VH-VL binders against Interferon-induced very large GTPase 1 (GVINP1). Designs and how they scored, part 18

Target 1, 242 residues: Interferon-induced very large GTPase 1 (GVINP1), of Homo sapiens (Human) (q7z2y8r1479to1720)
Amino acid sequence: DKRLFVLSILGLQSSGKSTVLNALFGLQFTVSAGKCTQGAYMQLLKVEETFTEELGFDFVLAVDTEGLRAPEHSNKSKDRDNELVTFVIGLANLTLINIFGENPSEMQDILQIVVQAFLRMKQVKIFPSCLFVHQNVGEATATDQTMDGRRRLEQKLDEMAAIAAEQEQCLDVTCFSDVIRFDVNTHVYYFAHLWDGNPPMAPPNPRYSHNVQQLKSRILMTATQESRGNIMKISDVKSRVQ

## First folded at step 5 (VH-VL)

Design y53 (framework fv_zimberelimab)
Fold by ESMFold2-Fast, scan of step 5:
Structure y53 (fold): chain C 242 residues (1-242), chain A 120 residues (1-120), chain B 110 residues (1-110)
Amino acid sequence: as target 1 above (242 residues)
Amino acid sequence: QLQLQESGPGLVKPSETLTLTCTVSGGSISSGDYYWVWIRQPPGKGLEWIGSIYYSGSTYYNPSLKSRVTVSVDTSKNQFSLKLNSVAATDTALYYCARLGYEGYWFDPWGQGTLVTVSS
Amino acid sequence: QSALTQPASVSGSPGQSITISCTGTSSDVGGYNYVSWYQQHPGKAPELMIYDVSNRPSGVSDRFSGSKSGNTASLTISGLQAEDEADYYCSSYTSSSTYVFGGGTKLTVL
């Protein structure tokens, strides 16, 4: 039985998933891809044998949702999205939460679903690892406004946690850090545009390239720590998916 | 084996322009993902970042000095230069050139430093 | 323009451990994992000792370690030796896309 690291990616706009995965895992190649019974898209990547001992796993399973939709008059659609998100987070060793642009409505919706999922998991004593990835439209947002963005995100997470806790009657939860271990300074990554000028001849944006390397380093560090603890075997994942 | 070496006049008169040049050897300033940097240290005081340049011409300056400072690069000579306008006695310092990497926001290697005295 | 806060001096005896703090704000040390430490001997240029909070470049003794908690980064030197006597500076990237240095700490090995 081979060792598997499960990486989940959540977002209302997940079309950038392949670009992020290719940038992070250039040392891997796809073995298989498809949709599971629960509706998530899964991609199995084989780790180069020179890295398997160092990382502690043989394969990476990348999991993505089809896209989250929360129509205002659909309780069934909302419940389905909540169940899918809970499944995807619960399956993963690490979950990347993608936030696109600065639309408050889109940010609030995904944060609410994620926080509710983490709160439900806390009740069952499941504590997944989580990183936030913010895709920025402009370089100024990623570089000059990073601290304002982190503060706003932390405030929104705390607000969503308080609301979820009240709905679930959890007296001991008042902020997001009561739901899961979270540090806004180390668990949030901001991405500007990849290119400083017109592709394909322009050099990569230095801040974007640096942030990709930082995120990759954190993911590999998390994966290495997880492999020393409880790492999944492929047979364990099959029983949960099928 | 990458080495940086500062050069320029050791004495500049008040109100004149200070010009310093950093010569890079053992590597090319146009290869790799690096910024090239000026940092200064007044005698007996701490370090102050002046500005950074990428070989394409992109620059970042310390806001305190931005109105007086220009950093430029000459890829044909493998050099980059600092021009500081309207100098005063408070600009007396050891001036260092250094390299800054894209993969991290730290300075390595550093030049030996050159002392610039602003005096009449 | 504001320097990061370091103690002006610290001292220890050979074989002891000492720690130098570097305190900033949420807009520099607290906001980013881009803290570096430099050692400067009299008459010489600064030399990189630690980068990205806790990483050592090749050639730097494992007696040097770095950490961060909130708005404060720390440099710890274990097994103190006479050659460690120097000035130490921290540096951080800022939310304004600039770089700021600490005021410096003079380490005296007694």
Scores: ipSAE 0.000, ipTM 0.392, lowest interface PAE 19.9, mean pLDDT 74

Design y54 (framework fv_zimberelimab)
Fold by ESMFold2-Fast, scan of step 5:
Structure y54 (fold): chain C 242 residues (1-242), chain A 119 residues (1-119), chain B 110 residues (1-110)
Amino acid sequence: as target 1 above (242 residues)
Amino acid sequence: QLQLQESGPGLVKPSETLTLTCTVSGGSISSGDYYWVWIRQPPGKGLEWIGSIYYSGSTYYNPSLKSRVTVSVDTSKNQFSLKLNSVAATDTALYYCARLGYDYWFDPWGQGTLVTVSS
Amino acid sequence: QSALTQPASVSGSPGQSITISCTGTSSDVGGYNYVSWYQQHPGKAPELMIYDVSNRPSGVSDRFSGSKSGNTASLTISGLQAEDEADYYCSSYTSSSTYVFGGGTKLTVL
């Protein structure tokens, strides 16, 4: 039985999360792919034999979601999104939460769903690991924009945590750091536009590549730490997915 | 053009429940990323936020009023409503409904309705 | 009373500039960039003049500007006109996910 690291990517429909997943791992090392539940797709990547001892696992299972629907759409989709988010986060060793564009309302939509899921998991003593990936960040005032973005994200996470705590009657939760261990300065990655200008005729943005490598390094570091007693076996995933 | 209009009784007796309704026209309560809010202003005094509601039913309340306030939404009528229990003379105020965006600012506002609490 | 401190009144002459302050704490004005300003004429509902500290909505004169330093936000009105005479209120988001208003400032154009 082989050792497995499970990486999930979660985001709203059309958030570009499949682009991030492909940029991180590429498709050339995928040994199998398929649908595992309504709205979720799995890709199994084989770790090169020369690195399996160092990393402590043999395969990476990447779980990509079809995309969450914004809450302003049908209320009937909320149950599906809640089930999907619970499944994806519960399965993963690490979850990437993908935010696309500069529309604040779409950021609030995904944060609401994610924070509620994490709060429900906290109630059953499950504390998942997560990283936030914010795509299509402008470059002209990147430092100020990124600082404002981190502050705004932290404020939104705290707001969503307070709302979720009120709804779930969790008196011990007042901010997001009460829900899971989170540091906005180290657990958030900002990606510039993939293209300098309007795709597909625009050249690639060089900052995108740098940010991908930093995120990839963090993912690998987390995966290596998880190999110290927390790693799953392939048979464990089969029993959880079924 | 998006417009908000308050309606309800102009006079309420002490200890009774005040009920106000805000009718939204020119846009849908269930579209966009907006909270819908109640704000009041006692005569000659400043503004006080009462509470906010998202079209899904999620609410925030001012802690000083939370034990007495309920805000509800009816997406089929494109309306949201305020119920304030056990009113006293200190609840006499102009009551406004407004829209609150993700950016945490209030716009547009209704014209306001005066509610007097008196026996 | 209100949670945010504003001067009760301010005055200026036509063509001059005035500034209205709005002081809170690190849990509201100092902690967040979610400060808005509202103008209220007698018998009318408040109207949004500035949002997110310094942004003007479409249709608001560029004579109105907002800023923030530490725990104090400021509304500046340049080139004062008679129609600017009104009450002005600031508002801020708080660490408790609530909203607080200032006590209001009566602007008199002399």
Scores: ipSAE 0.000, ipTM 0.410, lowest interface PAE 17.0, mean pLDDT 74

Design y55 (framework fv_zimberelimab)
Fold by ESMFold2-Fast, scan of step 5:
Structure y55 (fold): chain C 242 residues (1-242), chain A 123 residues (1-123), chain B 110 residues (1-110)
Amino acid sequence: as target 1 above (242 residues)
Amino acid sequence: QLQLQESGPGLVKPSETLTLTCTVSGGSISSGDYYWVWIRQPPGKGLEWIGSIYYSGSTYYNPSLKSRVTVSVDTSKNQFSLKLNSVAATDTALYYCARLGYDLSEGYWFDPWGQGTLVTVSS
Amino acid sequence: QSALTQPASVSGSPGQSITISCTGTSSDVGGYNYVSWYQQHPGKAPELMIYDVSNRPSGVSDRFSGSKSGNTASLTISGLQAEDEADYYCSSYTSSSTYVFGGGTKLTVL
C-alpha cells in the first residue's frame, strides 16, 4: 500500500491537461491512467525514489474533470457537474481551479458550484486546499492587468460566498476567505501562453515556464506539508472510485 | 464522437472579407492537448495550411496569408472562426477546419477534419 | 505553389505494391521526423493515414507504411486494392515552425 498525494484539476478550459501536468511533473512516469465511474480522468504518477522519503509520498494522483469542458444546456447536466465537482474536491489533498480569460462572469456557474461545495465541506469541518490558475489573461499579461484580474476574481468569489451562505444560513460567512483559507495575492496564478510558435517543436514561452515553476513550487510545498499531517493510501482511493 | 462542421457564405465578392466558422461537437475546444486549424484546397489543387489557434487565443499564420488572416475562438459556443480580408479569385477554394494533435516524440497530425465548405470569389 | 514535391500520378494493378515519394529539403522533410500522409477520395475530406513518418493511426490498414531517407519521405501501399484509388498528400513541419503540403499524387488502380 503506497502513500499518495491527490491533486485535482477542475476547469472549463483544460480537461486532460497533459501540458500543465507534464510541465509540473515532467520527470515522473505515469504508471496508470483511466476514467472512473464518476466521470473524472485519473493519472497516477510515480515519484522518483530519491525523493519519496523527503516528500512523504510515493505517488501523485492527478484527477481531471473532463465533463466541465462541454457546453451545458440543461439543469440535469448542471446537477451532474455539481456532483462531479464535489467528488473531486472531496478526494483531493489540493484542488487546482482553472479559469479561462479575464472575465469572471464567463464562469460564474462553475465558481458558484465550487464555492457551494467548499461551504458544504466547511459545515462538516473539512477544509480542502485550493489554488486558482488564470489562463489566457489579456494580450500583454501586464502586472496592472493581473492586479485588476485578482480584484475581479476576489469580488466574484465574495459574491458567490455571500449567496451560498444565505442559502445555507451561515451567518458568520460574508466573503470567500470565511469559507476557506484564501488570499487572492498568493493563491492565484496567472499564466501566459504556452509557446512562441507552432507545435510540436516551438520553443516554450519563457513567461509560461516561469508561471509553471511558481505554481509547481507551491504545489510541492503543499504536498510536503500535507504528507506530514494526513496522507492517503492507494487502497483508500480505490475503495472510493472503482 | 468528435465532429467538426464548417459554415459560411458560398460566394464572396473580390476585395470583401471572407468569414467562416467551425462548430465543434462531441468534445470541447478548450483543450490544452490540441490546436484548431484552417486548411484550404483550391479546386483541383493541393492543400494549404492557413493558420492555427490554441485555446488560450494564441494564433499562428501561414506567412503568405498573415497580413490578411485572423483566426479567433469562441469557447462559449465551442467554435473557432476564420476571417480572410481583401479576397481575390485565387482565394476560391474548399475550406476545411481540422483538429491539430501534436507530441514532441510523435510529431503532429490533422485529425479529424470537417467536411469542407466551398467558397467562390467572384463578382 | 507546393513546397514538397510529389509525382503528379502513380498507377498499379490490384495486388501489387506502389510507392509515392515526397521530396523536400533539410529545412523540412530532411530536418525533422515530422511527416504525415493523407488520403482523399473524390468529394471527401482528407483522412490521416500516417503520422510521424511511419506511425499508423488506429483503423488504418497495415498495407500502408511510411518511411524516410534523407530529404525524401515515402508512402508505400502493399496489396493494392480498388478502394486505394485516391489522391495522396504528404505534409511536413518546417524550420520556420510552419506546416507545408506536397502537391498531391493521384493513385490509379488499373
Scores: ipSAE 0.163, ipTM 0.672, lowest interface PAE 4.4, mean pLDDT 78

Design y56 (framework fv_zimberelimab)
Fold by ESMFold2-Fast, scan of step 5:
Structure y56 (fold): chain C 242 residues (1-242), chain A 123 residues (1-123), chain B 110 residues (1-110)
Amino acid sequence: as target 1 above (242 residues)
Amino acid sequence: QLQLQESGPGLVKPSETLTLTCTVSGGSISSGDYYWVWIRQPPGKGLEWIGSIYYSGSTYYNPSLKSRVTVSVDTSKNQFSLKLNSVAATDTALYYCARLGYDFWSGYWFDPWGQGTLVTVSS
Amino acid sequence: QSALTQPASVSGSPGQSITISCTGTSSDVGGYNYVSWYQQHPGKAPELMIYDVSNRPSGVSDRFSGSKSGNTASLTISGLQAEDEADYYCSSYTSSSTYVFGGGTKLTVL
């Protein structure tokens, strides 16, 4: 029975998360792909045999949500999104939360759903790992700009955690770090825009390629750390998905 | 200084289509940080959000109006427009265009607003 | 969704403080820290007074303050002045990039 590392990516339909997944892993590593009944798109990626002993797993299961919500569809779409997000976070060893700068108003709802899902999982003693990817940052970000961005994200997540805790009557939660292990200095990555002009015909931005290498290295480090404690086997995942 | 100005007919007959245009000056409608919105105020009543548009063409509508409303954007003219189909007397209102600001870090707000244009639906 | 609940009217004398409430549900006011307040003088467009529950835009007097507790947001005007006489509307973000306004409150300065 082979061992799996499960990587989930969350974001809105317009967030460019599929582009990030392709940039990190490429189609050349995909040995199987498909959509589960929950609505997530799954790609099974084979780890090169020379690295399986070092990483402690044989495959990566990349889980991507296709358009978490249909704008203009209210209560039904929201309930489906909550169920889907809870499923993919619960399945994952590591969840990437993709924040896309071109659709600011849509990101508020998805972050609220994500924070609520993490709070629910904490209550049942499930402790997933997460990384935030802030994509489509137009110009070069100075150190002080990224530090301000990190501070604001932490404050926003703390607000969402407090609201979710109040709604769920969870008195021991006052900030996001009470819900999940989170360090704004090491769990947030900022990416320059992939395209230099009007998507999708614009050429790739060189800064984006550099940032993708940094994120890939972080994913591999997190995968290695997680594989020492809680890696799944393929038979376990098949049982959950079916 | 960013300014918004509504234009369109002051009188529309029942069952016809209302068309209004908002002209943006002093700034670009192609900003990724903003949505562009229509809000109305019937006589003696409060404000009602009609819909929002992103410069790429993505739209969001008030569910109570969705079957009758279309918002469109023309980035080359720095304008966006509202079409409201099958109007009735209850659609009589002051119509405002506004910018919907969203800084992911600081929340949502409507600012600036146009001066508003009164539309009366009458035979 | 239905409009947020505001009192139809409030009144005060110059120099006093008044508070206007805005009550919603856990899916709007209670679920998000995205409440804004607008002042509308007769014959004029609404003007932003408060955003993100308690933030003031540049040029708005610090006599205006906002707060939120549970499903209720509040606008407080201290040192009431005659020019504050206007209609006040709250607004809240909701799901699916939709927005709701309160029914409005007419403030009378006696």
Scores: ipSAE 0.005, ipTM 0.482, lowest interface PAE 12.4, mean pLDDT 76

Design y57 (framework fv_zimberelimab)
Fold by ESMFold2-Fast, scan of step 5:
Formats: structure tokens, sequence, C-alpha cells
Structure y57 (fold): chain C 242 residues (1-242), chain A 123 residues (1-123), chain B 110 residues (1-110)
């Protein structure tokens, strides 16, 4: 069976995720697409033959949580979201967490669910890889605003990790880096607003392509490292789609 | 340190075009992830956002003014400008330029502001 | 007139606390945590006092605090001082991806 790299994309905007996939992998050639039993949308992409030896996999399975944040139905809706996020992160070799700004309180909610999922996985000795993609800030990662944004994100993640650790009775967890390997300086990427036409956030600037290439390089490096340590087969995905 | 200064006519006749320029000093308009904005305040009324521009030339306008307003940037002069067409007495206001910071986790803020320039529209 | 409603004036004595309200709708103040407050002394440029509802920039006194409940954001000034006498404006992001402001509140320190 062929070798598969699973890339999961979490966020509140579904339409922007195709743009991310096209930017990272060029023209995407979909060989299969559909929704799995957990409700995630999955798209199987064929890796161009010239890259399969270098990358160590033949296909990319892109997993999207389109429809996350459905109307709240008390514990039912919340449990479903937690189950979906846990499944998506657990399936992935790498998870992209897309931060996009219509309502900061909704972003904090998704971050809390993500931190809870990572902490739960830590308890069963699963250590997923993740990267944060912030689409509302232009390139210029050394500016005061970008530095303050990174610090704020780290503070929010640390706060959520401490709360989650108390709820799950994890005595050895005090900050987010105790939950998974995380460095706010290397695991957070800021992009011009190209995923949607509205709201008017940071517009495309001359440094946009540099940031895209950095993220692409990081994803491909992670994919290459993960595929050598943890290879999934296409048949494994088919059993979960039905 | 970073300072913004408005300049332009204090009096404009009805139906003419108002042109204002903001000069940025103490920093580069193309440095950092900021928008550069125009905000006005008619006498006795609240503040009204007119429009924003990024140094690349991308613009965003208040829909109520979009048909009459153009914001432009000149990075070589470290300036950005406002053109407001077909002015009327209701366009009489104190006009400010400001820098707009943004971030999804920290929100939006206007800082610093220019001192403002009063523009009176009368015949 | 203005999109956000503020009282035209508030007053207090030195050492007291005062609160200035800023009321909008679910499409601005109620829908987002993107609220900022500005202080303007006569003849001077506005100065940022609070952003992201409750955060203070460097150099702003801890006597200034912000909060939000439903469609109303509030700026509270504790330990009122003569130098606090100024006009105060709130602003918010909207669901139309625009920025709106309040009408302003004149604070008088008695």
Amino acid sequence: as target 1 above (242 residues)
Amino acid sequence: QLQLQESGPGLVKPSETLTLTCTVSGGSISSGDYYWVWIRQPPGKGLEWIGSIYYSGSTYYNPSLKSRVTVSVDTSKNQFSLKLNSVAATDTALYYCARLGYDILTGYWFDPWGQGTLVTVSS
Amino acid sequence: QSALTQPASVSGSPGQSITISCTGTSSDVGGYNYVSWYQQHPGKAPELMIYDVSNRPSGVSDRFSGSKSGNTASLTISGLQAEDEADYYCSSYTSSSTYVFGGGTKLTVL
C-alpha cells in the first residue's frame, strides 16, 4: 500500500483552507474526497512523482474540520466538537491551527479545545506536531505588534494548559510547552490576508512569498521526518471514511 | 518619537475636492505591520473612520464615503494623503491622520494620532 | 449620529471612581472584543488608554481599566486626579469590517 502523510487543518473558516493547500503543494490533484465518520472533510492529494523519494510519502491526506462550531446544543454540541478535534489531531502527522479574526472569543474557544485534546493525548503518550498560522497580520515578524501578538498567544496557551491540567489532574503540566513541543518563535506563522476577501486585515505585501516559503519548508521538513518515523497506509484511511 | 502631521487647506468651497497630506516622521511608513488611516470629527459629533491604507497601496474605505474618497501613499516621501471629492458643508470637520495597529488576540488600536487639521467647507 | 452611545458628560471628585459607558449592538461592541478607548485633552491629539477591551499600553496608569458586558463597554478611572479631566472616546470593530466610534464623553474633575 502507498505511503501517506496526514495534514490536518483546524479553524473556523473552511473556504480559506483550499488556498493554504494550493500555496503549500502547488496545483492540488485530488484523487479522492469526502466526509469521514467523524464528520471531517478529507481530500487525498497525489504527490508529484519527482518529490516522492525526497519526501518519503506518495500521498497527502488533507483533513478539514469544515462545520466546526455548529450551533450549541448544550453538552451534545460541545462533546461533538471535542471528539472531532481530538480525532483530527490524533490522525494527523502535522496539524495546522488556523487563527483568523472575526471574534477573538471564538478563537480562544478553539484554542481551549485544542489544548484539551493535546493534554488528553499526552496522557496516552501521543505527541502530535502542530503549527499556528495567523492570517490577520502581515509579514514583519520583528515588529512590536508581531512580538506582542506572539507573547499574547503564548500567554493564552499557557493559561489554557494550566486550567486543563488542573481539570485532568496532571501535576507535571504548568504551561503549554509541557503539553507538546512548542516554541512561539518557530511554530507560529503570520500571513497576509489572502484566504478571504473580508475582513480587511493585513493586505498582501512584497514579503508574503517569503513567509509562505518558510511555512512550506517547515511543513515539508516535518512531513519528511514524520513519514520516516510513522507511516500510514491508504487502506487505514478507507476503514475510517466508511 | 513617531509623529504624524496633517497639512492641507483650512477652507474649501462646496463641490470642490479636499486634499490632505499626512507626513510621518521618526519612523518609516513601510516599516512594520501597520495601516495608515484618516479619521474625522465634525463639530459636535463623534469620530468617523474614513479609510485605511497599507504601504503596498491596498486601501479600505468607509462604505458611506467610498464613492468620494481616495487614500494614497508615497513611501519615498514618507507620506499618505486623502482626497475627498464633491465636498459639502457636512464635510466640515477636524481631520486626523493616525496609525492603525492590529492583531486578532490584541484587537485594533489607533496610535499615534496627528494633531488634527480643521477643514471648513463654505462658499 | 455616532454608531456607539456614550454619555455627553460625567463628573467626579478627586480620589473617587467614575465609569464611562459605550453602548453598541451585537454587530460591534457585543460581537467582538475589539474595543479601545482614547483620552483627548483640549488642543491635543487623542492618546490610546485601553485596547482589546481591558488591556493597557505601556505608560498608562493602572487607575484606568476597561470591561465589557453584552453590548456595553466601560472605562473606569479610579483615584480620580485633576489631570484626568479630558474628553474620552470609545471605538469598536464591526461585522462590516469597519471601525466606529462613540460620540465622546467630557470628564469634569470637581
Scores: ipSAE 0.000, ipTM 0.424, lowest interface PAE 13.0, mean pLDDT 73

Design y58 (framework fv_zimberelimab)
Fold by ESMFold2-Fast, scan of step 5:
Structure y58 (fold): chain C 242 residues (1-242), chain A 121 residues (1-121), chain B 110 residues (1-110)
Amino acid sequence: as target 1 above (242 residues)
Amino acid sequence: QLQLQESGPGLVKPSETLTLTCTVSGGSISSGDYYWVWIRQPPGKGLEWIGSIYYSGSTYYNPSLKSRVTVSVDTSKNQFSLKLNSVAATDTALYYCARLGYSYGYWFDPWGQGTLVTVSS
Amino acid sequence: QSALTQPASVSGSPGQSITISCTGTSSDVGGYNYVSWYQQHPGKAPELMIYDVSNRPSGVSDRFSGSKSGNTASLTISGLQAEDEADYYCSSYTSSSTYVFGGGTKLTVL
């Protein structure tokens, strides 16, 4: 049975999340790809044999969602999104949360769903890791703007965590860091205009290659740390998705 | 329901520039999850990809046509356009616009109905 | 790059299964799992039937299936029906980050 690291991506339909996955992994030598009944699209990537012992896993399973629904008058859509998010987070060793553009209402909705899912996972003692990827349309975000953006994101996450904790009656949770291990200075990546080339294999813009490499390094570090305690086997994933 | 509709002249003279516009309705062209493409089909022959555009203005062209083709997007009108310079009789074809969806692979869906362009004097 | 190779025509009777091949090289069909298939009825635009080798979009009959072995992708239509009569085109991504189509196959239902 081979060892598997599961990387999940969450985002709204307009967030460009599939482009992030293609930029990170290139997916030229995909072993398997398809959509499961929960609405997640899965891509299995084989790790080069020379690195499997160093990394502690043999395959990466990249999981992408169809896109979460924008705010609308539909309780059924909300239930569907909650089920999908719970499934994707529960499956993953690491979850990437993809944010696109400047619409704060769209950001609030995905953050609410994600924070609630992580809080529910905490209640059953499942502690997945997460990273935020913010894609912008336009020029690269300046350092001052990035710092201000990190502060606003942290404040919003803390607000969502407090609300979720009150609803779930969790007295030990007052901020997002109480829900999962999170550092706004190291778990948030900002990008603008990342892509060069035609989909699905558009490589990241060389101008942003340093940020892409930093994100890849963080993903691999998280994967290596997870493989020492929490890594799944391929048979485990097959039983969970079939 | 997302629909695409081509418009432009049905007849263009050799050496002139062909200009076609695709109007998108029932959805927004300003999406990070899609590209917008032009594909053509000479009468009785197969399909040829011409070029793709992202709503930000980033373009990708078929190398065989790159020196003659320009694709542009107008997000305020929910439209994108094709300009093909120095046309010849071999450019006579049905021209389709389509949406390029992608996640881990790619697909062209939906397609416009197609518009016939004849290059003749 | 040259177009992908498809048979010019195939034929079958109602209820039969037929298969259409699409052959490329290691720089397109063989190098990627990014093959799609399109159905075109006379006078109409092409319609997506299969993407990523074997995935069906919603609304496409499960009589249509796709597969790939080496440099050859295949579209199989089971339980052949009169309305399946059409031209079929395969498409693949290439190592030059472009899209290439097959020459097309005319399916006749006799």
Scores: ipSAE 0.015, ipTM 0.499, lowest interface PAE 7.2, mean pLDDT 76

Design y59 (framework fv_zimberelimab)
Fold by ESMFold2-Fast, scan of step 5:
Structure y59 (fold): chain C 242 residues (1-242), chain A 124 residues (1-124), chain B 110 residues (1-110)
Amino acid sequence: as target 1 above (242 residues)
Amino acid sequence: QLQLQESGPGLVKPSETLTLTCTVSGGSISSGDYYWVWIRQPPGKGLEWIGSIYYSGSTYYNPSLKSRVTVSVDTSKNQFSLKLNSVAATDTALYYCARLGYDYSSGEYWFDPWGQGTLVTVSS
Amino acid sequence: QSALTQPASVSGSPGQSITISCTGTSSDVGGYNYVSWYQQHPGKAPELMIYDVSNRPSGVSDRFSGSKSGNTASLTISGLQAEDEADYYCSSYTSSSTYVFGGGTKLTVL
């Protein structure tokens, strides 16, 4: 039975989350790929044998929702998205919440779905590990923009948590940190634009490579800590995914 | 369903600044999968790439126009704009906005879709 | 940068095949597989016909095909039809990380 680290990524359609996954895993070989019954796309990636003992796992299962849909008029689509998101977060050792750019409407949509799922899991005493990834933030004033972005994200998460708590009748929740352990200064990563010139052959942006390396280091730190007591076996995942 | 539409003045005097706006409908300009582009076509001549912008504000310009051109994006209005300074008669052209698609892993790129184009005449 | 070289005009009869060439240098067409072709009818915007030398987007007739040999890319139209009468432009990426277009070819269907 081999050890498995489950990494999930959530994001709206056209959010560029597959680019992040590819950048993180580099030369890993895909052993298997396909859709599960819940509608998530999964890829099983083999960790090179020289690193398995250092990392504490043999495989990475990358889980992608293939893009969540913006909420429509009907409650049916919201229920489906909530079920899918709850399944994906519940399956994962770590979930990446991919936010693309600074579009307030798209940010609100993804945060609403995610916060609802976290709140429901809190009620059954499941506390997922989560990181936020903002892609394609501007250059030049990136430090100032990142600081303002963190403040804005925290305010929006608190707002969504309060709304979700009222809907779920959980009155002891007033802000996002009541739902999940979260620090906006350490759990949010801002990614620069990938390339420094015109596609398709522009040189890679060194800032994007640096951002990827920082996120990768955080993921590995989380994976190493999980391997001490909570790492899943492949047989465990098969039982949960069925 | 994605549509691009140019707007701006049809006549500009020499030495003035030309300003054109492209309105994107049926899709979001705030997508990391695309750049947004200005391309022009002088009467009876071929196409010339002017510049590209990513929705984050990153811009890339044709070296022959770099000193006179500025492209900007307004994600709240789903628009991007071209400013061309110190125009001359040689800037008379049909101006198109277009979407630039690409795939870094396969090394592909293409311009699709295009707006209908807007004719700009530089005359005194 | 100089424009890519295309013949000013080509002509053919319905049902025939015609080929339009696009010649550059090793710094554009010859150096990369990033050639695209655009069709422009009078009074209309250009439309993508071929990208990445030979790839055809969805909705484009399989009568259109692209190829490249050395510094020359080619667009071939088989089973020529009246609606194919248009101007055709090639485009290539350059070693300066810019985009260059050909001078254009007017196709006349006799």
Scores: ipSAE 0.049, ipTM 0.496, lowest interface PAE 5.9, mean pLDDT 76

